# VH-VL binders against Rhythmically expressed gene 2 protein (Reg-2): the designs that were tried, part 13

Target 1, 260 residues: Rhythmically expressed gene 2 protein (Reg-2), of Drosophila melanogaster (Fruit fly) (q94915)
Amino acid sequence: MRSLSRFRLITFDVTNTLLQFRTTPGKQYGEIGALFGARCDNNELAKNFKANWYKMNRDYPNFGRDTNPQMEWQQWWRKLIAGTFAESGAAIPDEKLHNFSNHLIELYKTSICWQPCNGSVELLQQLRKELKPEKCKLGVIANFDPRLPTLLQNTKLDQYLDFAINSYEVQAEKPDPQIFQKAMEKSGLKNLKPEECLHIGDGPTTDYLAAKELGWHSALVHEKSYAYLVKKYGEDIDRDHVFPSLYDFHKKISDGAVVW
Below, E stands for the ipSAE of ESMFold2; O stands for the ipSAE of OpenDDE; V2 stands for 0.75 times the mean of E and O plus 0.25 times the DockQ between their complexes.

## First folded at step 4 (VH-VL; framework fv_bexmarilimab)

Design s25 (from b10s with heavy chain Y103F)
Fold by ESMFold2-Fast, scan of step 4:
Structure s25 (fold): chain C 260 residues (1-260), chain A 123 residues (1-123), chain B 108 residues (1-108)
Amino acid sequence: as target 1 above (260 residues)
Amino acid sequence: QVTLKESGPTLVKPTQTLTLTCSFSGFSLDTSGVGIGWIRQPPGKALEWLAHIYWDDDKRYSPSLKSRLTISKDTSKNQVVLTMTNMDPVDTATYYCARVQTFDSSGYFLDYWGQGTLVTVSS
Amino acid sequence: EIVLTQSPGTLSLSPGERATLSCTASQSVSSRYLHWYQQKPGKAPKLLIYYASSLQSGVPSRFSGSGSGTDYTLTISSLQPEDFATYYCQQYGSSPFTFGQGTKLEIK
């Protein structure tokens, strides 16, 4: 772990970095919808889930937290769920919508809907074994609603982490520097410098570039090629800090091959 | 490969209605997170946002001009049309269309612009 | 309405010099919604920096952006002849989506 010895704080994104959906939202929503009498094509649900995800983030950023007036995060998800089914040709009756939406909201707190990403558990186990908490803090910085602590507990990742912060409660979303500054404060580390911090995530703009702009070091975990990423997001992405998965990242740091 | 081009009349008389078409290629307006915006710039002055239309047909208009503006899309033709009523000499400007894009579903920006078309309003 | 004020209005410099351009918002704006554009005379604007600090693909590394809240800065570390243009900041967080009045960078 020589490659990580300079860091006193290492943080992770969650969705598509530490944890991923077991099955697509279209399939999961379709299965639960059928139990409530709403039968839709799973491909239509997947398409309309994505469309409503973009619509909700445009119109009601940060799960409704950054709107005026503020929207409760549960209302934000109910609105997304309602739109997804309505646009897929099977609107859920108003009298059933509240109960149905709450069922989906509760399911997505659990390991029924989530699984570890490739190499994530093994990496966290090695980091906790190699890096003592008094020398290096491990945390999560996620654009997420307040279900995050429950999700980490239910997936048994909380045992490896010193803290987790979610964008809803701190009222700032990545790439906004405020959430990274909040993580430095939350770490409780004295005289912590940006260059002593490493953020690992799958978002080129929200994780990699955002952390780098603050003077943090960054590792991008992404399935696309370096050439694709640079063409889309710009030349500030360093080839030596892009990895296909946390498994590959773990392998490279174990070999002492990563230079910051 | 992304291109946008404005077309329409270059001369308009006061009180007439202006209709501009934005024709584009290299992307589709049925893609979530994509849209087209219209921005104008009077000679020697700053950029002024006029209107946006998004993939989901959501429309946004400059509040000061909203009563005069209509924006619509034809996804099958790769076109967006802006209509502005009751033209006045003060509306003389270069009119641009631009692609609305996001990399994180929340922050939107204008990544590719058309060349612009100068519309002169004079008797 | 969020008003963006750019300063200076005109900046006269020589090639090789450092340029620092400011954009101040009348109320706090997330860096996620703050972008910078370059416009040369008779040409369409070109995106330079998105999300306050991320460099658009194809834009030279001498350009950089920074800032948060109400104060944002565009820096050109070593001016090239082709950099003499007008620069606009834009906020895309709340309607109306406003641009600053522009800073004209002119050769001394």
Scores: ipSAE 0.831, ipTM 0.916, lowest interface PAE 0.9, mean pLDDT 93

Design s28 (from b10s with heavy chain S105Y; at its last look DockQ between E and O 0.79; V2 from the best seeds 0.75)
Fold by OpenDDE, look of step 5:
Structure s28 (fold): chain C 260 residues (1-260), chain A 123 residues (1-123), chain B 108 residues (1-108)
Amino acid sequence: as target 1 above (260 residues)
Amino acid sequence: QVTLKESGPTLVKPTQTLTLTCSFSGFSLDTSGVGIGWIRQPPGKALEWLAHIYWDDDKRYSPSLKSRLTISKDTSKNQVVLTMTNMDPVDTATYYCARVQTYDYSGYFLDYWGQGTLVTVSS
Amino acid sequence: EIVLTQSPGTLSLSPGERATLSCTASQSVSSRYLHWYQQKPGKAPKLLIYYASSLQSGVPSRFSGSGSGTDYTLTISSLQPEDFATYYCQQYGSSPFTFGQGTKLEIK
């Protein structure tokens, strides 16, 4: 992995980059809902979860952190959960909502709901073996609520990481340059330059383009084809830095096939 | 291919109500994260945002014009309608509808525009 | 409301030259809410840059956006004849979602 030796900071997104859901939130919600007597169609739950995700991010960005007045992140999720079930024809009674939502909130801190993405653990292991911690820091930059550290611990990814930045605590979401700057600061590296940084994520705009515009190197992990991505997001996406998975990224890096 | 087209009267008398329709294709308002916005531009002047409607029927209005504006959607017809009451000559402008879009659950922007329709308010 | 002030009002340049357009916000605006549009005479506006620095699909690479907080910039590295138009910045973070007054880029 000689091509990575030039980097002093390598950061990763979390959701759909390092970790992914074992099951869709809709299905997971359905299973838990059933336990609480809220039965509804899993497809409806999935659909409405997505819709409420958009709504909540629209109306209460950064898990409520950027709302005036500020919304607590637990309340943010509670509202999302309530809306998802209500719109699915299984409204949760108010007297049960706190307990029900708290159960889901806690559940998603655990490895029950999450699994490593293809190649994520292996890549992190290899990076820690090959890169000296004093020369290269490994970190996380994620649009995430305060549960991120606990999740990384519960999934045992924290052992490979020097730090983890979540948008809620830093009060900035990707693609805001501030969160990337915070990561540079958190690295503790002196005289760190943008060109010495590599960010890897699944968001074409929030991860790849955001990092690139800051002068960072960037790798996009995405299931869609390059042609699709360029068509939708523009020609600033470099074909050589798009990978179907971290496994593929790791393989190409190991083969010396990636030029930065 | 995404397309939008404005339709409605091009001449309105003062105090009358303007009704404009935005017809679009290439996407659906059933898609989460999508919306339709209205923007106007008086001749030789800057752009002014008026209102927009999201896929979930959430509506946003310019505060200064809120009392005069109503926006609605018909998803089945791929149409959005804007009404503006009590029209005045000062409201003479080219009116545009545009798609409101977001990527990665970030901010919203106007990525596709109709050609616009000139509405003249005159007695 | 957030007022976006663009400068200069008019910019006269020749083809091949570098153009730098400024957009200043009356209060801080996150990059995720700042966008640039191009409008040619008698035509509808066209999205150029979204999220302050992301190039819209189909837009030439000579266009670029940068900035943060209250100060944003649109740059055209080498002007082409078709680039002479009016450019608007917009914030879509706080209602009303305001536009700048525009910068007219004209041929010298």
Scores: ipSAE 0.813, ipTM 0.912, lowest interface PAE 0.7, mean pLDDT 95
Fold by ESMFold2-Fast, scan of step 4:
Structure s28 (fold): chain C 260 residues (1-260), chain A 123 residues (1-123), chain B 108 residues (1-108)
Amino acid sequence: as target 1 above (260 residues)
Amino acid sequence: QVTLKESGPTLVKPTQTLTLTCSFSGFSLDTSGVGIGWIRQPPGKALEWLAHIYWDDDKRYSPSLKSRLTISKDTSKNQVVLTMTNMDPVDTATYYCARVQTYDYSGYFLDYWGQGTLVTVSS
Amino acid sequence: EIVLTQSPGTLSLSPGERATLSCTASQSVSSRYLHWYQQKPGKAPKLLIYYASSLQSGVPSRFSGSGSGTDYTLTISSLQPEDFATYYCQQYGSSPFTFGQGTKLEIK
């Protein structure tokens, strides 16, 4: 833990960092859809979920919060779900589709759809044991809708965290520096300096580079090789701060092998 | 390796319609989050955005030129076509096509550009 | 529409000097929508910086970008001969997707 002694604030992304889907959205949507009579090919659902995810983020960023007029986050998800099934050949009445979409929205805030990422629980347990709240605050900074606190509670991660902020309620989405500044404020720490902060996440641009630009230290948790990441995102990614999983990150910090 | 190349007439008479083709390789417009944009630059002047087309066939046009512009894609041929009607000498410019890309689902940028094709409008 | 104003219009410097180029937006723009391009005479523009501060692959570390809201800056820490070019900022947040008028960096 010597590698982390300089930090007074350590924050995490959630999706594909602390928590991951138990199964792909295509498979999960397909299984639940079948229970409601909407039978589609899971591969078509996966393809169209991805397409609608890109479309919705392009046209209605931050779950609809950063548009004018603003869209409620539940309407954003209902629109994504409706498009995913419609484009996958599902003929489902509008009223039934509305109720079905709301069921999926509720399901995706539970441990039925989410599981911990490799090493995430073990890392949080160790950090909370070694780093008392008066010495170091642990938080979450996620591009997420307001279901985030419920999700963290239902997955039992909230017990290790001092706070969590989501982009929808803050009205700022990573890589926007405002959300990181809000996290520093939320920590309640006096005279907190950027170099006393560490952000850990899976997004090369939204987590790693965004935090680094603010003068924070940053660790990138990503499945791709360092060579791939540098070729795609540029040379500001430090080889010594890229890890395949939180399990690997935990091992390196336990060995005192990480230098900031 | 990503490449883009513009093709079309280099000389156009006033009132005629300009048709430009962007041919590309190294990526597909079947990929979510990608697109092709058209940008022009009159000699000695700044860059001006004209139109975009995205993977989902969504189209965006410069409002001041919208009535004159049409953009379309042929994903199987790796081509995007821009047409501009009623050409005028002030439309003389180098026309570029460029790949539209995002790394965060929301913020888009132009990461690779064609070499450009100079279109001169004169009688 | 969002208007981007770049300053100065022309900047005359010598190799080895630091260049600071400004881009001011007529209304607030998220950094994720602000990008910088380099254009050499007779050549196509090249993406230099995306999301206001992230270096495009292959771009030398002497280039850096910063800023938020309405004020953005491109800095070149130690000018090399190949850096003398015109630089454009672009916002990609709302249609029309506008470019600044450009800053020409020329040899003194």
Scores: ipSAE 0.829, ipTM 0.912, lowest interface PAE 0.8, mean pLDDT 92
Fold by ESMFold2, look of step 5:
Structure s28 (fold): chain C 260 residues (1-260), chain A 123 residues (1-123), chain B 108 residues (1-108)
Amino acid sequence: as target 1 above (260 residues)
Amino acid sequence: QVTLKESGPTLVKPTQTLTLTCSFSGFSLDTSGVGIGWIRQPPGKALEWLAHIYWDDDKRYSPSLKSRLTISKDTSKNQVVLTMTNMDPVDTATYYCARVQTYDYSGYFLDYWGQGTLVTVSS
Amino acid sequence: EIVLTQSPGTLSLSPGERATLSCTASQSVSSRYLHWYQQKPGKAPKLLIYYASSLQSGVPSRFSGSGSGTDYTLTISSLQPEDFATYYCQQYGSSPFTFGQGTKLEIK
C-alpha cells in the first residue's frame, strides 16, 4: 500500500462505508413492532421512517444535541419511532413507548442489525498490518449518536481502529470542519498537516468535499457514476478518487493505481 | 433541467389578497427532502424569506407574517400557491419561488430560483 | 432573530483583482446553514455556495467560501466581467430565515 504511505491519519465514515444495515429499518421495525402488538406494513414503515428521519434532522439536528435545551438522543429516537408507527397506522401506546424504543435502540448497537460493507474488514485488516500504528492512526468520523463505540465493539471493528468520533458527543456534524479538526486532535499526532490526512466516506458533500475543503485528501465510495456525481455535486469531485466500494478502493490501492 | 416560474397579478390594491402560483418542472414534490420556498425583495432592498412547504406537506411561515400567509401544494400539477392577505403598499416587491434542497437532511438551501414577479400594491 | 451584516456595502474593483466579501452573524450559525447567492440587476438570485464552502454545480472555481461561527467570507480570486453583481449571504438554520443586506460589487 505504497500510495497510502504519505498519510499519518486515515479516517472512515461508518454508515454505508464500513457498516450497513442487514435489513431495512422498515423490515426490522415491522418485526419488532409485531412483538409489541404494533403491527404495520413494512413498506409504510420504510416510507415513514424516511419522512421522520428528515423531520427529526430538520427540527432537532444532531440527534437533539444541537438544540437548546438539548434533547437526549434516546428521546430523539423515541420521537422518531413514535411518529413512524403512528403515521403507519399503529401508534405505540405511551405506556409501552419507552420499553419498545429501548429494545430497538439496543438492537441497533449489534451485529444483529449491522453487517460490514463490501471489503471493509479486509481493508482495515491490511491497513493495520501494513501501516505502522505509531506513524499512521486509523479512526472513524461519523454523524452518529453515542452508541458508536459500542457498535464498533459489537461488530469487532474496534480492534482495527485507534479512535472514533461521533457527532453527538463533540457537538459538530459533517460537513462542519470542526468535526474533522477534532479528529486530528483525537489522533494525538503532533504537527499533523491536513495533506497528511485521508478521509474515506460515501457522502459527496458530508465526507468527500468537506474533507477536501480542509486540505485533506479524500476518497468517495459511491454506487452512482462519476458523471452523475459531478452533475449533481460539482466538478471538485476527482474522477480518480471515486470508487464503487471499499473492495474496489482496496484493490486499486494494492495495485498502486491511485495517485494523491 | 429544473425550472420555476411565478405567476399572478402584478397590481393589487391595499387590503386585497394576493395569490401567487409557482409552477415548476424537472423535479417533483414527491421527492423526499425537497420543497418550495417563497422569498420577496422590495425594490432596491434585501431579500426576505416568507414561507416554505416541504414534500411531506410540512409548512413554515415567517413569524412576523404568519397571520397573513397560507402556502399549499398540488403535487400532481407541480404547483405551489402562496396567499397573502391584507396587502399594503409596504408589501410592494418582487416575489420569487425557489426550490428548497438538502444534502445532509438538516441544512437547507435555495438551489434554483424562478425569474420573479413584481407585485405593486397601490391605491 | 439572527441578523447577518455584510461588509463592505459596496466594493469597487477592477477585473483581475481579488474580491473578499464578509458576512457577520449576530449569533453563531453552523456552516451547514450558511449560503451565498449572486444577483445581477433585473435577475433572480443564483446560488453560488451552500454549507459555507461548497460550490453549487456550474459555479466557477474562482469562487470560494470559508468561515464558521459568526464570521463567513466569500472570495473571488480573479474577478471576471460577469462577476460584478450584488452578493447575499443567508442563514437557513433558525427561523426567521434571514439574508444579509447585500454587498454590491461594481466595476471601478
Scores: ipSAE 0.663, ipTM 0.862, lowest interface PAE 1.7, mean pLDDT 91
ESMFold2 (binder alone), look of step 5: mean pLDDT 93; pTM 0.947

Design s35 (from b10s with heavy chain S106T)
Fold by ESMFold2-Fast, scan of step 4:
Structure s35 (fold): chain C 260 residues (1-260), chain A 123 residues (1-123), chain B 108 residues (1-108)
Amino acid sequence: as target 1 above (260 residues)
Amino acid sequence: QVTLKESGPTLVKPTQTLTLTCSFSGFSLDTSGVGIGWIRQPPGKALEWLAHIYWDDDKRYSPSLKSRLTISKDTSKNQVVLTMTNMDPVDTATYYCARVQTYDSTGYFLDYWGQGTLVTVSS
Amino acid sequence: EIVLTQSPGTLSLSPGERATLSCTASQSVSSRYLHWYQQKPGKAPKLLIYYASSLQSGVPSRFSGSGSGTDYTLTISSLQPEDFATYYCQQYGSSPFTFGQGTKLEIK
């Protein structure tokens, strides 16, 4: 933990960093869809969920916030869900689509759909024990809709965090520097320097490279090998700051094996 | 290895229709987040975007040229075709196709380009 | 449409010098949508920088990008002979997806 004492602000991404889905969206959507009379192949749902995720982010970035005219984030998700089922060969009847979509939206802010990532709770507990709020602020910076505070509360992670910001309410998504600047402001810390900040996340471009470009320190938590990551994203990814999980990150920090 | 190559006529007469084909390898247009764009460059002038087609068959056209442009894809052949009607000498340019790519599902860029094909419009 | 204005139009420098190229947008553009391309005479453009500041794999580290809002910069820290080319910025945030008019970097 000594190597972290230089930081006055440590922030985390949420999806695939602190929390992960218990099961794939294809399986979860399939099970809930069956309750509403729509039976689809879970592999088709997974493929079409991904396709609609890309389509929605292209056409209506930041859950509809960064479009003109702006779209409400619930309408963004209802549109994604509708497209996913329609393209999977068993569309949900219009009469039930609104209620079904809202049920999925509600479900995905609970611990029924989410679980902690490997080592995330243990790391947050240790950080809060060793780094009291007056020494270091702990926060979340996530490309997320406004359900984020409820999700953190329902998973009991909010007790370890001083703040959480989501891209929808900020009106800026990672890798945009504006959301990182908002996190520095939200921390309430005076004369905070970029080099006193550490961001930990799973996105090579949205988390790791974005934070590094601002002069923050950065740790990449990713399941792919360093060789894969460097080949795709370039040599600005530092081998010594890539970890398979937060469990491995915590272990390396505890052993004093990480140099910034 | 990603490759793209433009093909089509190098000489077109005024009022004729130009048809260009982009043939590619190393990726598929059924992959979410991928597309093909067409860009042209008149001799000694700047790059001008013409049209894009995405994996989901969504099509975007330069507004000033939209009435003259059609873009289509054949995913099974790894080809994208651009058609431009009523060619004029001012349309003389090198025409490029390029891969549309994203790393974050929101921001798109052109990461690999074909060599370009010079199309001269003259009688 | 968003107009991208590059300055200077032509920049004459010697090998070893630092080059600074500017791109100004007529309205605010997220850095996520701002990219830089290099074009050598008779060749296709090559992607250098994506998302305003991320270096494309295989591009030398002497190239860097920065900026936000309406003002963006491409910097080459120590010019090599192979860097003399025309550089274009592009915005990919709203249709039409426009390019700047280009900055020609030429040997002095």
Scores: ipSAE 0.832, ipTM 0.912, lowest interface PAE 0.8, mean pLDDT 92

Design s40 (from b10s with light chain S30R)
Fold by ESMFold2-Fast, scan of step 4:
Structure s40 (fold): chain C 260 residues (1-260), chain A 123 residues (1-123), chain B 108 residues (1-108)
Amino acid sequence: as target 1 above (260 residues)
Amino acid sequence: QVTLKESGPTLVKPTQTLTLTCSFSGFSLDTSGVGIGWIRQPPGKALEWLAHIYWDDDKRYSPSLKSRLTISKDTSKNQVVLTMTNMDPVDTATYYCARVQTYDSSGYFLDYWGQGTLVTVSS
Amino acid sequence: EIVLTQSPGTLSLSPGERATLSCTASQSVRSRYLHWYQQKPGKAPKLLIYYASSLQSGVPSRFSGSGSGTDYTLTISSLQPEDFATYYCQQYGSSPFTFGQGTKLEIK
């Protein structure tokens, strides 16, 4: 952990960094949908969930916050859920679809749908043990809707974190530098320099490259090989700052093997 | 490996309709987050965006040209077609198709371009 | 509609020199969704920088981009002969997806 002592602020992404879905959305949506009389193929639900995720982020960015006029984030998720089931051949009556969608929205606030990523709890515990809040602030910077604090509480990660910011409420989503600036402000640290900040996340463009452009240090937590990542995203990804999981990141940091 | 090619007439008379086809390989429009855009460039002038079509058949048009433009796709043939009605000499330009791509599902860019086809509008 | 203004219109430099090209937007570009393209005479544009600062795969490291909001810059740290071309910025923050008027980089 000595290699982290230079940082006064360490921040994390949430989805696929600190927390992951317990099961795929296609399977989870399928199982819950069946309880409400909507029987769909889970593979079709998975395909159409992904398609609607891309569609909604293109047409209504930042969970509807960055549209004109703005959209409530619950309406954004209801649109995504409705499209996913409609395109998968679901026979959910329109009047029931609204209530069903709200049930899924509530469920995805809880540990029923989410679990810690490999090594995330252990890393946060060690960081809080070695880096007291007066020396280093730990936070979250996530492209997320306002359910984030409830999700962190329900998964018991909030106890290790000094703050969490979500893109919806700050009206800026990664890779926009404004959300990183808001995190520096939220930390309450005086005279905080970019080089004193480290961001850890799974998004090559939204986490890794966005933080580096601001002069922050950055670690990429991603399942794909370095060769794949460089071929797709470009040569600005540093091989020594890419890790398959937070478990691997924690191990390398503990061994003193990471140089910033 | 990714290639795009524009095809269509090189000479069009004023008032006629222009039809251009973009044929591509190395990717599919049934992949979420992918699309085809059409851009033109009059001789010695700037690039001008005309239209996009996305994997989900959503279509976007330049507002000033919207009444004249139609974009469509045939995913099975790896083709996108652009039509532009009521051609005028000022529409003389090199027309490009390009792949629309995203790395974060929200922001898109044009990562591969066709060679372009010069369309001259003259009586 | 967001209007992109590039400056200078023409930049005359020698190989080995640093080139700095500016792109100014009439309104803030959402999430830094601004991209840079290189176009050589008679050829199609080629993507150089995506999301304002991310270097496209296969593009030499001498190219870099920076900026946010309304002000963006493309920098070429040490010009090579093959870099003399026209450069365009393009925004994807809102429709219509507009391009700048281009900066022509020419050999002195």
Scores: ipSAE 0.831, ipTM 0.915, lowest interface PAE 0.9, mean pLDDT 93

Design s41 (from b10s with light chain S30Y)
Fold by ESMFold2-Fast, scan of step 4:
Structure s41 (fold): chain C 260 residues (1-260), chain A 123 residues (1-123), chain B 108 residues (1-108)
Amino acid sequence: as target 1 above (260 residues)
Amino acid sequence: QVTLKESGPTLVKPTQTLTLTCSFSGFSLDTSGVGIGWIRQPPGKALEWLAHIYWDDDKRYSPSLKSRLTISKDTSKNQVVLTMTNMDPVDTATYYCARVQTYDSSGYFLDYWGQGTLVTVSS
Amino acid sequence: EIVLTQSPGTLSLSPGERATLSCTASQSVYSRYLHWYQQKPGKAPKLLIYYASSLQSGVPSRFSGSGSGTDYTLTISSLQPEDFATYYCQQYGSSPFTFGQGTKLEIK
């Protein structure tokens, strides 16, 4: 892969980059909730999951880690789940809520709830084949709770990766440059320069722009058009570094068509 | 197209209560991650944050002014109202409302501002 | 409370020159949630830079932002006549959401 020869560290986001949900949280929560006697409209659950996701990230950033006092990440998810069902017209009784929430927390670290994104496995296999660990480290940098290593193991992606960093344990979340700096340290590479690093992710602000600010190279994997992305996020997004999927990224890299 | 406009009295007597309304269009406060903030600017001085209200009715106030400020929303009317009690000549300022927005669900900024309304406090 | 100090208070430059404006926070700003606004006389502020370094849509590429922790910078690479205005930084890392005192960019 000539296009990647300059890089000594290549890192990936996970959610909507390497892995995606098999079905929406609204549908999955609805199916499991029904088993516990909570009958809700899946569209209401989807709406209220999104609302509680925004509320929790505003009030308790980084899964509760970056709050004072700090919150355990399991409590963060239990609060989100409780709010999602309560606001959807069917609160789960307190005596069942703890066990129900823990069941959802456990399911979301398995291949029952997750599947690889288009082209992710094929790309990682090719990168590991062509880029030996001595020459290039492959890692993960994700705004994620401590379930990340178990999720990567259960989806069989850990075999292609030299390390994985989650924002909860490092106490910094993207777009904070500290998590990217922590990845450089975790790589174990001596004299690693920012321009020798590439980050690939789906978040325009948390992945693409954050990595570029640090002097890294960056590739944005996103289903929206370049025109949409520039209109919303601004002109600093480079047309030549936006790809609809990892399948398309892999194709362009294989063709030697990507210039950094 | 996003627009915001402040309305209310332009002249207030000392000790009176100021009531300002922010009317907006092009978005709704039932949208997750959206809010309205109030900021003021005395003539020739810096911007000062006063209060925020978010889609979920969460409210934040400047600590030094908290006892004097109340912010509320009427989502059906696309309006946010700010009240400030016990007005003093030093409260003379241009008052702005602005949309509170996020792109990463955690960090917020003010992306669209109203034109501002000058409120003069004098006897 | 995080206090933002902008320097210089006034910057006198000619069109075509490079402008560098600083914003220093009394404490580290969480995740670089530091934004820059431009205000022209008699007008409302306009968002220029969000999240310390991301250019707002419709803002000319001559504007750029950088920084993390306590030290942030707004740069205008080649001043145009319409750029002479007052610039404010604001942090959203923690409540209260404070503004700096502003830097006035004026024609030399």
Scores: ipSAE 0.829, ipTM 0.913, lowest interface PAE 0.9, mean pLDDT 93

